# VHH binders against DIS3-like exonuclease 1 (DIS3L), part 11

Target 1, 352 residues: DIS3-like exonuclease 1 (DIS3L), of Bos taurus (Bovine) (a0jn80r465to816)
Amino acid sequence: REDLRKTHLVFSIDPSGCEDVDDTLSVRALDNGNLELGVHIADVTHFVAPHSYIDIEARTRATTYYLADRRYDMLPAILSADVCSLLGGVDRYAVSVMWELDKTSYEIKKVWYGRTIIRSAYKLFYEAAQDLLDGNFSVVKDIPEFKDLDEKSRQAKLEELVWAIRKLTDIARHIRAKRDSCGALELEGVEVRIQLDEKKNIHDLIPKQPLEVHETVAECMILANHWVAKKIWESFPHQALLRRHPPPHQEFFSELRECAKAKGFFIDTRSNKALADSLDNANDPNDPIVNKLLRSMATQAMSNALYFSTGSCAEEEFHHYGLALDKYTHFTSPIRRYSDIIVHRLLMAAIS
Short names: E, the ipSAE of ESMFold2; O, the ipSAE of OpenDDE; V2, 0.75 times the mean of E and O plus 0.25 times the DockQ between their complexes.

## First folded at step 4 (VHH; framework vhh_enristomig)

Design x2 (from f01 with S31R N58Y I102R E106T; at its last look DockQ between E and O 0.01; V2 from the best seeds 0.00; counts 0 for: pae E 12.4 > 2, placed apart)
Fold by ESMFold2, look of step 4:
Structure x2 (fold): chain B 352 residues (1-352), chain A 123 residues (1-123)
Amino acid sequence: as target 1 above (352 residues)
Amino acid sequence: EVQLLESGGGEVQPGGSLRLSCAASGFTFSRYAISWYRQAPGKQREWVSTITSGGSTYYAESVKGRFTISRDNAKNTLYLQMSSLRAEDTAVYYCATYEVTRDSGTYTYFDYWGQGTLVTVKP
C-alpha cells in the first residue's frame, strides 16, 4: 500500500449528512510543475471477501437505496458508515487512481493505480465547497476542521483548501469541455416525489439547479471510471465488467422533438453531438425550466445503460452514448454498488 | 410519510415584516438542507433561500439582506424571517427539501414540497 497521509491533501465533498463516503479527491503541484489529480475510493474488498456472508448479501441487494425516511443498505452499517467509509480525521484504506497532468493543457501524461492509505482532512458538503469556490469565506465558521485553530494556522489551511477546490474545478471544466466536443450530453436525472395534498400538478416546478461543485466531483469520478475501464479491459479483454449505453432508438424522440418545436426550438436527434448541441442551444432566458424539461424528456428517451462482460460483444459496442466515452465502468461507489466491488477485484488482479 | 406544513402567511403593508414557519416530519430533518421557494400569481415558482444541515445559509439576490432563513433541529422546524417587504414579494411560499444522490455520471434529485402559505404585500 502507498501511504498518502503525509504527502497529499485528501478530502471529500458529499451531500450534507452523508455517512457512506465512497470517494475522496486530491490535487497537488509536482516538483516538475505538472499537477497530480487523485481519486481515492473506499477499499471495500479489503473487508469483504468473495463468497463471505456479507458478500452474498451485498450481491443479492446489488445497490443501496436512499429514501428520505430510511436507507436500505447494501452493506452492514458498520462497514458502510464506518470502517469502509472515507471519514475525515481517520486513517482509511483506499484504492486510488492518480494522474499526472500538464500544468497548462491538463493533458494526461501518466496514470497510476494502486491500494493506498489516506487520511481525509475535510469532510465537506456541497454547499460549503461551493461557497469556498465562490470566494465566500464566511462558511469557514461552519467547517468543524477549522475550529480551535489560531488565525494564522486557519488562514494557511483555508488557502490550501480553496486552492485545491478551485484547481479541481478548473480541471473538471477543461475535461468536460474536451468531452463535450465529442458529444457528451448533459441530462437531467430529476426524480420528483410529491407530498400529496391540494396540488397534484408539478408542471410548474423549477427543478433544483446543481451547484458547479457537483460537476467538479462528477467529472473526477467519470475520469476514474473511464481509466479503470481501460485498465481492466487491457488486462482482461474478454472478462472485464464494463458499462455501456447504446444509442437510443429514434422513435423515442418523437415527443421531445414535438415539445421543443412547440416552444420554438429544433432538437436534432440524428447523433449524440447533434442532440447535445441542440439541447445546449434550447434556452429560454425568461424560463429556465424549459431547458431542464427538454433534457428530462431526452433522458426518458434514452436506452438504459447496461453492465456487460467484454467477451460478450465487439469493442464497437462498448461505447457509452450519454457520456461520449469509448469505455466506461463503475468503480467509484463500492459501498453502495456491488458491480463496483467486482470492478475493484478486477483492478487489483490487473495491477498485481 | 414526508410532511412539510407551512404557516405564518398573511397580509402586510409595504416595508412590513412576517415570519414563516415550516413544520417537518417523516424524515431525519437534521440531515437535510431545506429551502424556501415562492410562486407569484401567473409566475413560475422561484427559489428564495436555503439552509444546510450544518446551518450555512444562501439567498436569492432579490431577497438578500431582507430575509433570514433559520432552522431549529430540535423542533424540526424551518423559519423565514421576512422584512422590508415589497409588492413583488407577494406569493405563495413553499418549503421544500431535496436530496442529491450522485451516481457516477448522473445526478438524481428527490424532492418534497409543502402545500404553501400565502403572503400578500398590499400595493
Scores: ipSAE 0.000, ipTM 0.183, lowest interface PAE 12.4, mean pLDDT 78
Fold by OpenDDE, look of step 4:
Structure x2 (fold): chain B 352 residues (1-352), chain A 123 residues (1-123)
Amino acid sequence: as target 1 above (352 residues)
Amino acid sequence: EVQLLESGGGEVQPGGSLRLSCAASGFTFSRYAISWYRQAPGKQREWVSTITSGGSTYYAESVKGRFTISRDNAKNTLYLQMSSLRAEDTAVYYCATYEVTRDSGTYTYFDYWGQGTLVTVKP
């Protein structure tokens, strides 16, 4: 197990109130001038042995379920909210993927997989991370890790953290741009917060506002999932658990195309790239709702992504239409998804 | 040229059985998943079943336990064995697949449908 506690600034960005921290990030400059991007995921498999009672129960539950007024955890709370969770300021076990990136082009030069020991320096909320990204440092007073520091130390740590967040965002922008060029889709989905009354009835649904930092974290996770997918496939070409997204049949885009045409836009559905590009161009400056509706319609036309074993289908079927990736899997949420536990075990076997 | 040709449709009584076939040509059949869809009068086309190139099968909830999808790669033929047929199974049944090519990281998709075969379930 590689010790990253002294060499890496590791931190998490999660929703407010989150206790089950699956993922953390790091970025640092290397001596040769290149960058190292790190994704560090909770090492659940260290604590959950195959065929154990906990494993069997987790398998049966398959995932953590979030209801309006309660949650059912895939794992016992001692694991999900404590020993597995990558909480701030404590030593934790992780499985890490780290990339060496070219200092200017961000081209991936090297990749490393392995078990690590980390100590997350910051447990950030998305809003706080965004403020730091935007240069709003008034939020520092609300970040517990900056408490009780002298001014000089506080400033130094703040500068380091802000650099990291900004660098991650810049890298993520580059990664996204590349996927976009390959046909990645930006589809409309509304996440809502459920507001309950005192009787635990649904009072209101409040749409969540996406921030750029959400995209930053998402791209890093997608990158990790993609590279882990490639790795486990290479080692186990017939036994790797991946996730595919078949393209929709053209017929299911008919309503989208007709609606778009009625509004004076041409939507090309012949490929994910064509669809993405045409949606990007379908903007009415006098009616911004039109584009949102078209994207919503496109989303409705999409097929569901599916888990599969690579031995069950030919390589031509592996691709993920929406993400524009040839191979994909889930690796980044083992505390709440059992599929990720399987993938972790496959990865550990692959690198053994 | 890719061609999909469905056959085996006809009239059958409720509770009866019917076997559909789809003859495929013009592509490497064994390398792709292939699916059955159906469209009832006045309704939208709906997914019925899929079989992957490796033989994994998936079914719509409405046909699960009654329909069986299979394939013969040597004959480039897809099958749908239908049993315990119901009036609501009345539809034109289509065979469908797609090809995907990748060039320099970009994907091109080719969507293929058969002409369909009519299945009528009535007393």
Scores: ipSAE 0.730, ipTM 0.889, lowest interface PAE 0.7, mean pLDDT 94
ESMFold2 (binder alone), look of step 4: mean pLDDT 80; pTM 0.791

Design x3 (from f01 with A33D N58Y I102K E106T; at its last look DockQ between E and O 0.01; V2 from the best seeds 0.00; counts 0 for: pae E 15.1 > 2, placed apart)
Fold by ESMFold2, look of step 4:
Structure x3 (fold): chain B 352 residues (1-352), chain A 123 residues (1-123)
Amino acid sequence: as target 1 above (352 residues)
Amino acid sequence: EVQLLESGGGEVQPGGSLRLSCAASGFTFSSYDISWYRQAPGKQREWVSTITSGGSTYYAESVKGRFTISRDNAKNTLYLQMSSLRAEDTAVYYCATYEVTKDSGTYTYFDYWGQGTLVTVKP
């Protein structure tokens, strides 16, 4: 295991009150001037052997979900909320993906995959991370990790954390822009392009106004999922567990095209880039809701994403239409998704 | 707990009128865009109408001029006034809202749908 506890600032950003922390992030400057981006994911497979009682139960549940009166965890609570969870201030096993990036272009020069030991320095919630990104430092009083420090130490650590959050956000903007150029879709005016095939039963309503730091974390997770997909496919060209999103049949777009035409816009559904570009251009300055409506209709036309083995179809079928990626999988949420546990096992085999 | 409960469906003669209601609870109703959809037996669900949080209204071409969507934010209720009904309007009508959720490092989307209310227009 590589020990990152003394060399890396590792921290998490999650919804307030989250106890099952799957993912943490790091970013640092390297001696050669390049950057290192890190995504560090709970090492669930260390604690859950294949075919154990816990593994069989997790497979049966497949994912964590909420019911009206309780949380129905995929894993027992001691694993999901404690031993596997990347909680702040404690040493934890992780599976990490680390990229060396050019300091100006953010071109990925090198990637490393491996098992690590981390100690998360901050367990942030999204609103606190966003305030820090925006330069609103009144939130420091609400960050427990700063409470027992003298002023000089607190300022130094605050500057370090703010730099990391801003740098992660700069990187996320760049990787998102690259995917957008390849046709990643912005649907319903909301910056969520992931289709889910899981029906949620009951949960509290989440506000519709997302923060930029939500996208910062999401882009890092998408990058990790993409690169792990490539790694396990390279090692197991016919036995890797990936996730694809097929393009929808053109018949499903007929209402979208007709509604857009009625508003004076042409929506080109021939490719995902054409669709993305024409949706981006379908703006009525006198009626700003038109774009939201068209994106909502496009979302309703989308097919579901699905898991597959790479031996079950040709590589041309691997693509993820909504994310505009040629290869994708689920890696970053092994506490709450069983497919991620399978992908972790494949990754460990690929790098051993 | 988010709930959407449609009511007001029933049987009506061609050319008749019907008013659907959707009672909403478990979220801040006034902050969200709310829509009506319908699904005839054996067909895909289709969009009918949307009213935004700001009160702007939008309609599918097939119902324009015949249906009126409205909302009462004080009562957390969405309405669809249907007039000049035709046989092709026979369907189960659903109210729906859309939300982005955030869990564990990934954005997700989630639609909330009611159970539907049946509207039957006699041939």
Scores: ipSAE 0.000, ipTM 0.146, lowest interface PAE 15.1, mean pLDDT 77
Fold by OpenDDE, look of step 4:
Structure x3 (fold): chain B 352 residues (1-352), chain A 123 residues (1-123)
Amino acid sequence: as target 1 above (352 residues)
Amino acid sequence: EVQLLESGGGEVQPGGSLRLSCAASGFTFSSYDISWYRQAPGKQREWVSTITSGGSTYYAESVKGRFTISRDNAKNTLYLQMSSLRAEDTAVYYCATYEVTKDSGTYTYFDYWGQGTLVTVKP
């Protein structure tokens, strides 16, 4: 197990109140001038042996379920909220993917997979991370890890953290741009937070506001999932658990095309790239809701992504239509998804 | 009532062999996976091996190539053939199984353990 506790600034960005921290990030400058991007995922398989009671139970549950007033955990709380969780300030076991990136172009030069020991320096919330990204440092007072530091030390650590967040964001923008060029879709989905009253009745529905930092984290996770998918497929071409997204049937786009036409736009549904580009061009300066509506309609036309074993279908069917990736899997949430546990085991076998 | 009774434990020299047995009763033995676990002094209980109802076998890395799990459904007995034993194999070995019941869309799990049998590997 590679020890990253002293060499890497590792931190997490999660929703407020999150206890089951699956994923952490790192970015650092290398001596040769290149960058190293790291994704560090909770090493659940270290604690959950195959065919153990906990494993069987997790398999049956398949995923953690979050309800408005309660949660049903895939794993026992001692694992999900403690020993597996990549909490701040404590030593934790992780499975890591790290990329060496060209200092200028961010081209991936090298990739490394392996088990690691980490100590997350910061458990950040999305809003706090965004503030830091934006140069709003008033939030520092609310970050526990900056407490009890002398001013000089606080400033130095803050600068380091801000640099990391900004660098991650810049890298993520680059990665996203590449996927966009390949036909990645940006679809409209409204996520809402449910507020309950004291009687557990719905009091209000609050739309979640997406922040750039959400995209940053998401893009890093997608990158990890993609590369892990490639790795396990290479080692197990007929036994890898991947996730594909079949293209929608053209018939399901009829309403979208008609609606767009009525508004004076042409939506091309012949490919994900065509769809993405045509949606990007379907803007009414006088009515921004039109584009949102069209994207919403596109979302409704989408098929579900599916898990599959690579031996069960042709390689050309491996593609993830929405993400515009030839191979994809789930690797980044082993605390709450059993499929990720399987993928971790496959990855460990692949690198052994 | 589900019962699991381990036997075959004892003292053995390093490099030696030992065969453990687990007699099962109170359930349809052939329909369930069954496993061996062990607990060394001062350590947590750890998974050793599983044999599925279908006959597939799985092993911990620490025992792979040295231990062999098998079952005799006619006798409702689980076996663990241990070879090339090491000092670190010293532990109480437990037989374990589980039952799953589905009722109204809810799954209920029952975990069953034997009392264990002590294996001591020493010169």
Scores: ipSAE 0.014, ipTM 0.233, lowest interface PAE 8.4, mean pLDDT 92
ESMFold2 (binder alone), look of step 4: mean pLDDT 79; pTM 0.783

Design y1 (from f01 with N58Y S104D; at its last look DockQ between E and O 0.02; V2 from the best seeds 0.00; counts 0 for: DG spot H104, pae E 3.5 > 2, placed apart)
Fold by OpenDDE, look of step 4:
Structure y1 (fold): chain B 352 residues (1-352), chain A 123 residues (1-123)
Amino acid sequence: as target 1 above (352 residues)
Amino acid sequence: EVQLLESGGGEVQPGGSLRLSCAASGFTFSSYAISWYRQAPGKQREWVSTITSGGSTYYAESVKGRFTISRDNAKNTLYLQMSSLRAEDTAVYYCATYEVTIDDGEYTYFDYWGQGTLVTVKP
């Protein structure tokens, strides 16, 4: 197990109140001038042996379920909220993917997979991370890890953290831009937070406001999932667990195309790239809702993504239409999703 | 040119069985997943079942346990064995597949549909 506790600034960015921290990030400058991006995922498989009672139960549950007023964890709390969780300030086992990136172009030069030991320096919330990104440092008072530091030390650590967040964001922008160029879709979906009253009745529905830092984290996770998918497929071409997204049949885009046409837009659905580009161009300056509606309609036309074993499908079927990736899987949430546990085991086998 | 030709439709009583076939040509049949869809009068076309190139099968919840999808790659033919048919199964059934081409890192998708075969479940 590679020890990253002294060499890497590792931190997590999660929703407020999160206890089951699956994923952490790191970014550092290398001696040769390049950058190293790291995604460090909870090493659940270290604690959950195959065919153990915990494993069987986790398999049966398949995923953690979040309800408005309660949650049902896939794993026991001692694992999900403690020993597996990549909590701040404690030593934790992780499975890591790290990329060496060109200092200027951010092109991936090298990739490394392996088990690691980490100590997350910061457990950040999305809002706090965004504030730091934006240069609003008033939030520092609310970050526990800065509380007992002298001013000089606090400033130094803050600068380091801010640099990391900004660098991650910049890298993520680059990665996203590349996926966009390949046909990644920006689909319309409204996520809402349910606010309950004292009687547990729905009081209000509050739309979640996405922040750039959400995209940053998401893009890093997607990158990890993608590369892990490639790795396990290379080692196990006929038995890798991947996740594909079949393209929608053109018939299901008929309403979208007709609606767009009625508004004076042409939506090209012949590829994800064509769809993405045509949606981007379908803007009415006088009516911003039109584009949102078209994207919503496109979303409705989408098929579901599916898990599959690579031996059960031709390679032509592996593609993830929405993400514009030739191979994809789930690797980044083993605490709450059993498929990720399977993928971790495959990855460990692949790198053994 | 890709062609899909459905057959086997007809009238059947509730609880009865029917077997649909789809003859495929113009592409490497064994390399692609192929699916059944159906469209009832006045309703949208809906997914029924898919069989992958590797033989994995998937079913809509409404037909699970009653319908069986299969394929014969040697004959380039897709089948749908329908049992315990219900009135709500009445629809035109379509065979469908897609091809994907890669050009300079971009994927292009081509849909192919048959003309459909009518299944009517009535007393």
Scores: ipSAE 0.324, ipTM 0.698, lowest interface PAE 1.8, mean pLDDT 92
Fold by ESMFold2, look of step 4:
Structure y1 (fold): chain B 352 residues (1-352), chain A 123 residues (1-123)
Amino acid sequence: as target 1 above (352 residues)
Amino acid sequence: EVQLLESGGGEVQPGGSLRLSCAASGFTFSSYAISWYRQAPGKQREWVSTITSGGSTYYAESVKGRFTISRDNAKNTLYLQMSSLRAEDTAVYYCATYEVTIDDGEYTYFDYWGQGTLVTVKP
């Protein structure tokens, strides 16, 4: 296990009120001038042995899900909300992916995979992280980890955290831009998530406008999932659990094309890149909602992604259409997805 | 959980009018886009019209100017006012809504359908 507690600023960014923290992030400058990006994921497999009672129960549930008045966890609450959860201020086991990036181009120079020990310094919610990114420091009063610090200590820690959030976001912009050049789709849709709190209010009934830090976190997770997919496939070319997204049949796009035509736009569904480019250009300055509707209809036309074993199809079928990645898997949410537990076990075997 | 129940179908003369309703339950109706589709015998289901949560409306070319989609959020009800009906409009009409989730940058789409209501326009 590599001990990161004294050498890395590790923190999480999650929805407000989140108890089951799967993922944390780090970024730091290296002595050679390059950067290190880290994604540190709850080490569920340390606590959940194959074929244990908990493993069998998690397998049958497959994922954590929510109903309007309660949560149905894949794992028992002591595991999901405590010992596996990457809570702030406590030592936790993690499975980490760390990349060394060129200081200027952000080109990935090296990748490291391994089990680690971390101590998350901050449990941020998205809005707080976004305020820090934007230079709105009035949010400091809402960040508990700054409570009870003197002003000098608080300022020093704040500057460190703001630098990290800004650097992560700059890196995320870069990796997204590179993926966009390969035809990655920006899709929009109504996401209905019900986040229950003690008062049983319904936060996700109002469509949330995306914050840039949502994309910051998502791009880091996508990168980790992509690189883990490559690593486990290299070790298990016919036995790795990956995730693919096949192209949709053209007839599913007919509604999108008709709606776009009604608003004066041509949507080219010929290829992933043609679709992405035409959606990016479908903007009506008199009706800003049009682009969001068209992207939502494109999402409606997409096939859903599928899990598969790499031995079940040819490598040409591995492609993830929506993300424009040649290999993908799920690694970053093992508290709430059983497939991620399988992927963690494969990764541990691959690096042993 | 999600329920959609169409009503108001029936037999009508060419050039006539009909209003379809779709009663919705099991979700917060006002937060969703909701659509009408139709399927004539032996044909693929085709999109007819969509109304967004914000009230913007969209129509297939074949029904533009003849059909009006609307919603009553207080009653959790979607409507389709059909006018100038033609024999080609004979079909089972469905209301449908959809849900999309985003997880690690990956979109997952789910759709929900009613059982349909038959509209017959006499030859």
Scores: ipSAE 0.208, ipTM 0.582, lowest interface PAE 3.5, mean pLDDT 81
ESMFold2 (binder alone), look of step 4: mean pLDDT 80; pTM 0.787

Design y2 (from f01 with T52Y S56D N58W S104D; at its last look DockQ between E and O 0.02; V2 from the best seeds 0.00; counts 0 for: DG spot H104, pae O 3.4 > 2, grease 24.9 > 24.2, SAP .671 > .668, placed apart)
Fold by OpenDDE, look of step 4:
Structure y2 (fold): chain B 352 residues (1-352), chain A 123 residues (1-123)
Amino acid sequence: as target 1 above (352 residues)
Amino acid sequence: EVQLLESGGGEVQPGGSLRLSCAASGFTFSSYAISWYRQAPGKQREWVSTIYSGGDTWYAESVKGRFTISRDNAKNTLYLQMSSLRAEDTAVYYCATYEVTIDDGEYTYFDYWGQGTLVTVKP
């Protein structure tokens, strides 16, 4: 197990109140001037042996379920909220993917997979991370890890953290731009927070406001999932658990195309890139709802993403239409999804 | 040129059985998933079943346990064995597939449909 506790600034960015921290990030400058991007995922498979009672139960549950007033955890709380969780300020086991990136172009030069031991320095909330990204440092008083430091030390630590967040964001922007150029889609989806009354009835639905830092974290996770997918496929071409997203049939775009036409826009559905570009261009400055509507309609036309074993279909079918990736899987949430546990085991077998 | 030709449709009584066929040509049949869809009068076209190149099969909940999709790669033919037919199964049934071309990360796809075959379930 590679020890990253002293060499890497590792931190997490999660929703407020999160206890089951699956993922952490790191970025550092290397001696040769290049950058190292790191994604560090909870090493659940260290604690959950195959065919154990916990494993069998986790498999049966398949995923953690979040209801409005309760949750049903895939794993026992001692694992999900403590031993496996990548909590701040404590030593934890992780499975890591790290990339060396060119200092200027951010081109991936090499990739490393392996088990690690980490100590997350910061457990950040999305809002706090965004404030730091934006240069709003008033939030520092609310970050526990900055407490009890002298001013000089606090400033130094803050600068380091802000640099990391900004660098991650810059890298993520670059990665996203590449995927966008390949046809990645931004479709309409509204996440809502459910507010309950005293009787546990739905009182209100509050739309969540997406922040750029959400995209930053998401892009890093997507990158990890993509590269892990490639790795396990290379080692197990007929037994890798991947996730595919088939393109929708053209017939299901008919309503979208007609609606767009009625509004004076042309939607090209012949490729994910064409669709993405045409949606981006379908803007009415006098009616901003039109674009949202069209994206919503596009979303409705989409097929569901699916898990599959690579031996069950041809390689031509592996692609993820929405993400514009040739191979994809789930690797980054083993505390919550059993499929990720499977992928972790495949990855460990692949690198053994 | 990709061609899909459905056959086997007709009238059948409730509880009856029918077997549909789709003859495929113009592409490497064995390398692609192929699906059945249906469109009832006044309704939107809906997915019925898919069989992948590796042989895995999937079904809509409405037909699960009653319909069986299969393929014969040597004959380039897709089948749908329908049993325990119901009035709500009345529809034009289509076979469909798609080809995907990946160029520098961009996915272009071509959608192919047959002309359909009518299945009518009535007393």
Scores: ipSAE 0.039, ipTM 0.577, lowest interface PAE 3.4, mean pLDDT 92
Fold by ESMFold2, look of step 4:
Structure y2 (fold): chain B 352 residues (1-352), chain A 123 residues (1-123)
Amino acid sequence: as target 1 above (352 residues)
Amino acid sequence: EVQLLESGGGEVQPGGSLRLSCAASGFTFSSYAISWYRQAPGKQREWVSTIYSGGDTWYAESVKGRFTISRDNAKNTLYLQMSSLRAEDTAVYYCATYEVTIDDGEYTYFDYWGQGTLVTVKP
């Protein structure tokens, strides 16, 4: 295991009140002038042996369910909310992907995969991280990790954290822009986030609130999922568990095309790039909601992504249509998805 | 369990009117877009109209100006007021909704359908 506790600022960004922390992030400058980006994921497989009672139950449940202010956990609560969870201020086992990036171009120069020991320094919620990104430091009083520090120490730690969040976001913007040039889709949906208190009561009904820091985290997770997919495929070309997104059948786009035409827009559904470009250009300056509604209709037209074994189809079929990636898998949420546990086991085998 | 139950179908003369209802349960009705679809005998199912959670409405060109979609969030009920009915409007009418999960930019879509209610417009 590589010990990152003394050398890396590791932190999480999750919905307020989250107890099942799958993922944490780090970014730092290296001595050679390059940057290091890290994604550190709960090491569930350390605690859940194959074919154990817990493994059999997790496989049967397949994923954590959220249902009308309740959750139906894949793993026992002691594992999901405590021992596996990458909580702040405690030492935790993780599985990490670390990239060395050029400081200016963000070109990936090296990738490292391995088991690590981390100590998350901050358990942030999205709104707090967004305020820090935006330069709104009034939120500092709501961040418990800054309590009980003298002013000089607090200021130094705040500057360190703000730099990390801003650097992660800058990297995420770059990575997203590259995927956009390949036709990555930005879609839309109506989502209600249920915030639960410690007794699992409804605290607030929160409408979807898009924050840039959501994209920051998502891009880091997508990058990790993509690189892990490549790593396990290289080691197990016929036995890797990957995730693909086939192009939707054209008949599913009829509603989108009709509604767009009625608003004066042409939506080109021939490829993911054509769809992405035409959606990006379908803006009514007098009615900004039109674009959001068109993207929602595009979501309705999509086929769903599928898990598959790489031995079951040709490599041309591995492509993820919506994300515009040639290989993808699920790695970053092993507390709540059984497929991620399988992928972690494959990754451990690939690097052993 | 998500349940959608259509009602209000029946037989009507050309130019007549009907009001369809869809009773919804098993989800937070006010947060979801709800749609009407129809399927005439021997034809593909076609989209009729959608009302979004914010109240915005969209209509297929074939029904625009004749049909009005609405919702009553207090009663968890979707409506379709049909007027100036024509023979080509004869179909089984379905209400439908969808659920979207977003996970690291990956969208998963699930749709839910009612059993349908028959509307017959006499020749």
Scores: ipSAE 0.398, ipTM 0.672, lowest interface PAE 2.1, mean pLDDT 84
ESMFold2 (binder alone), look of step 4: mean pLDDT 80; pTM 0.790

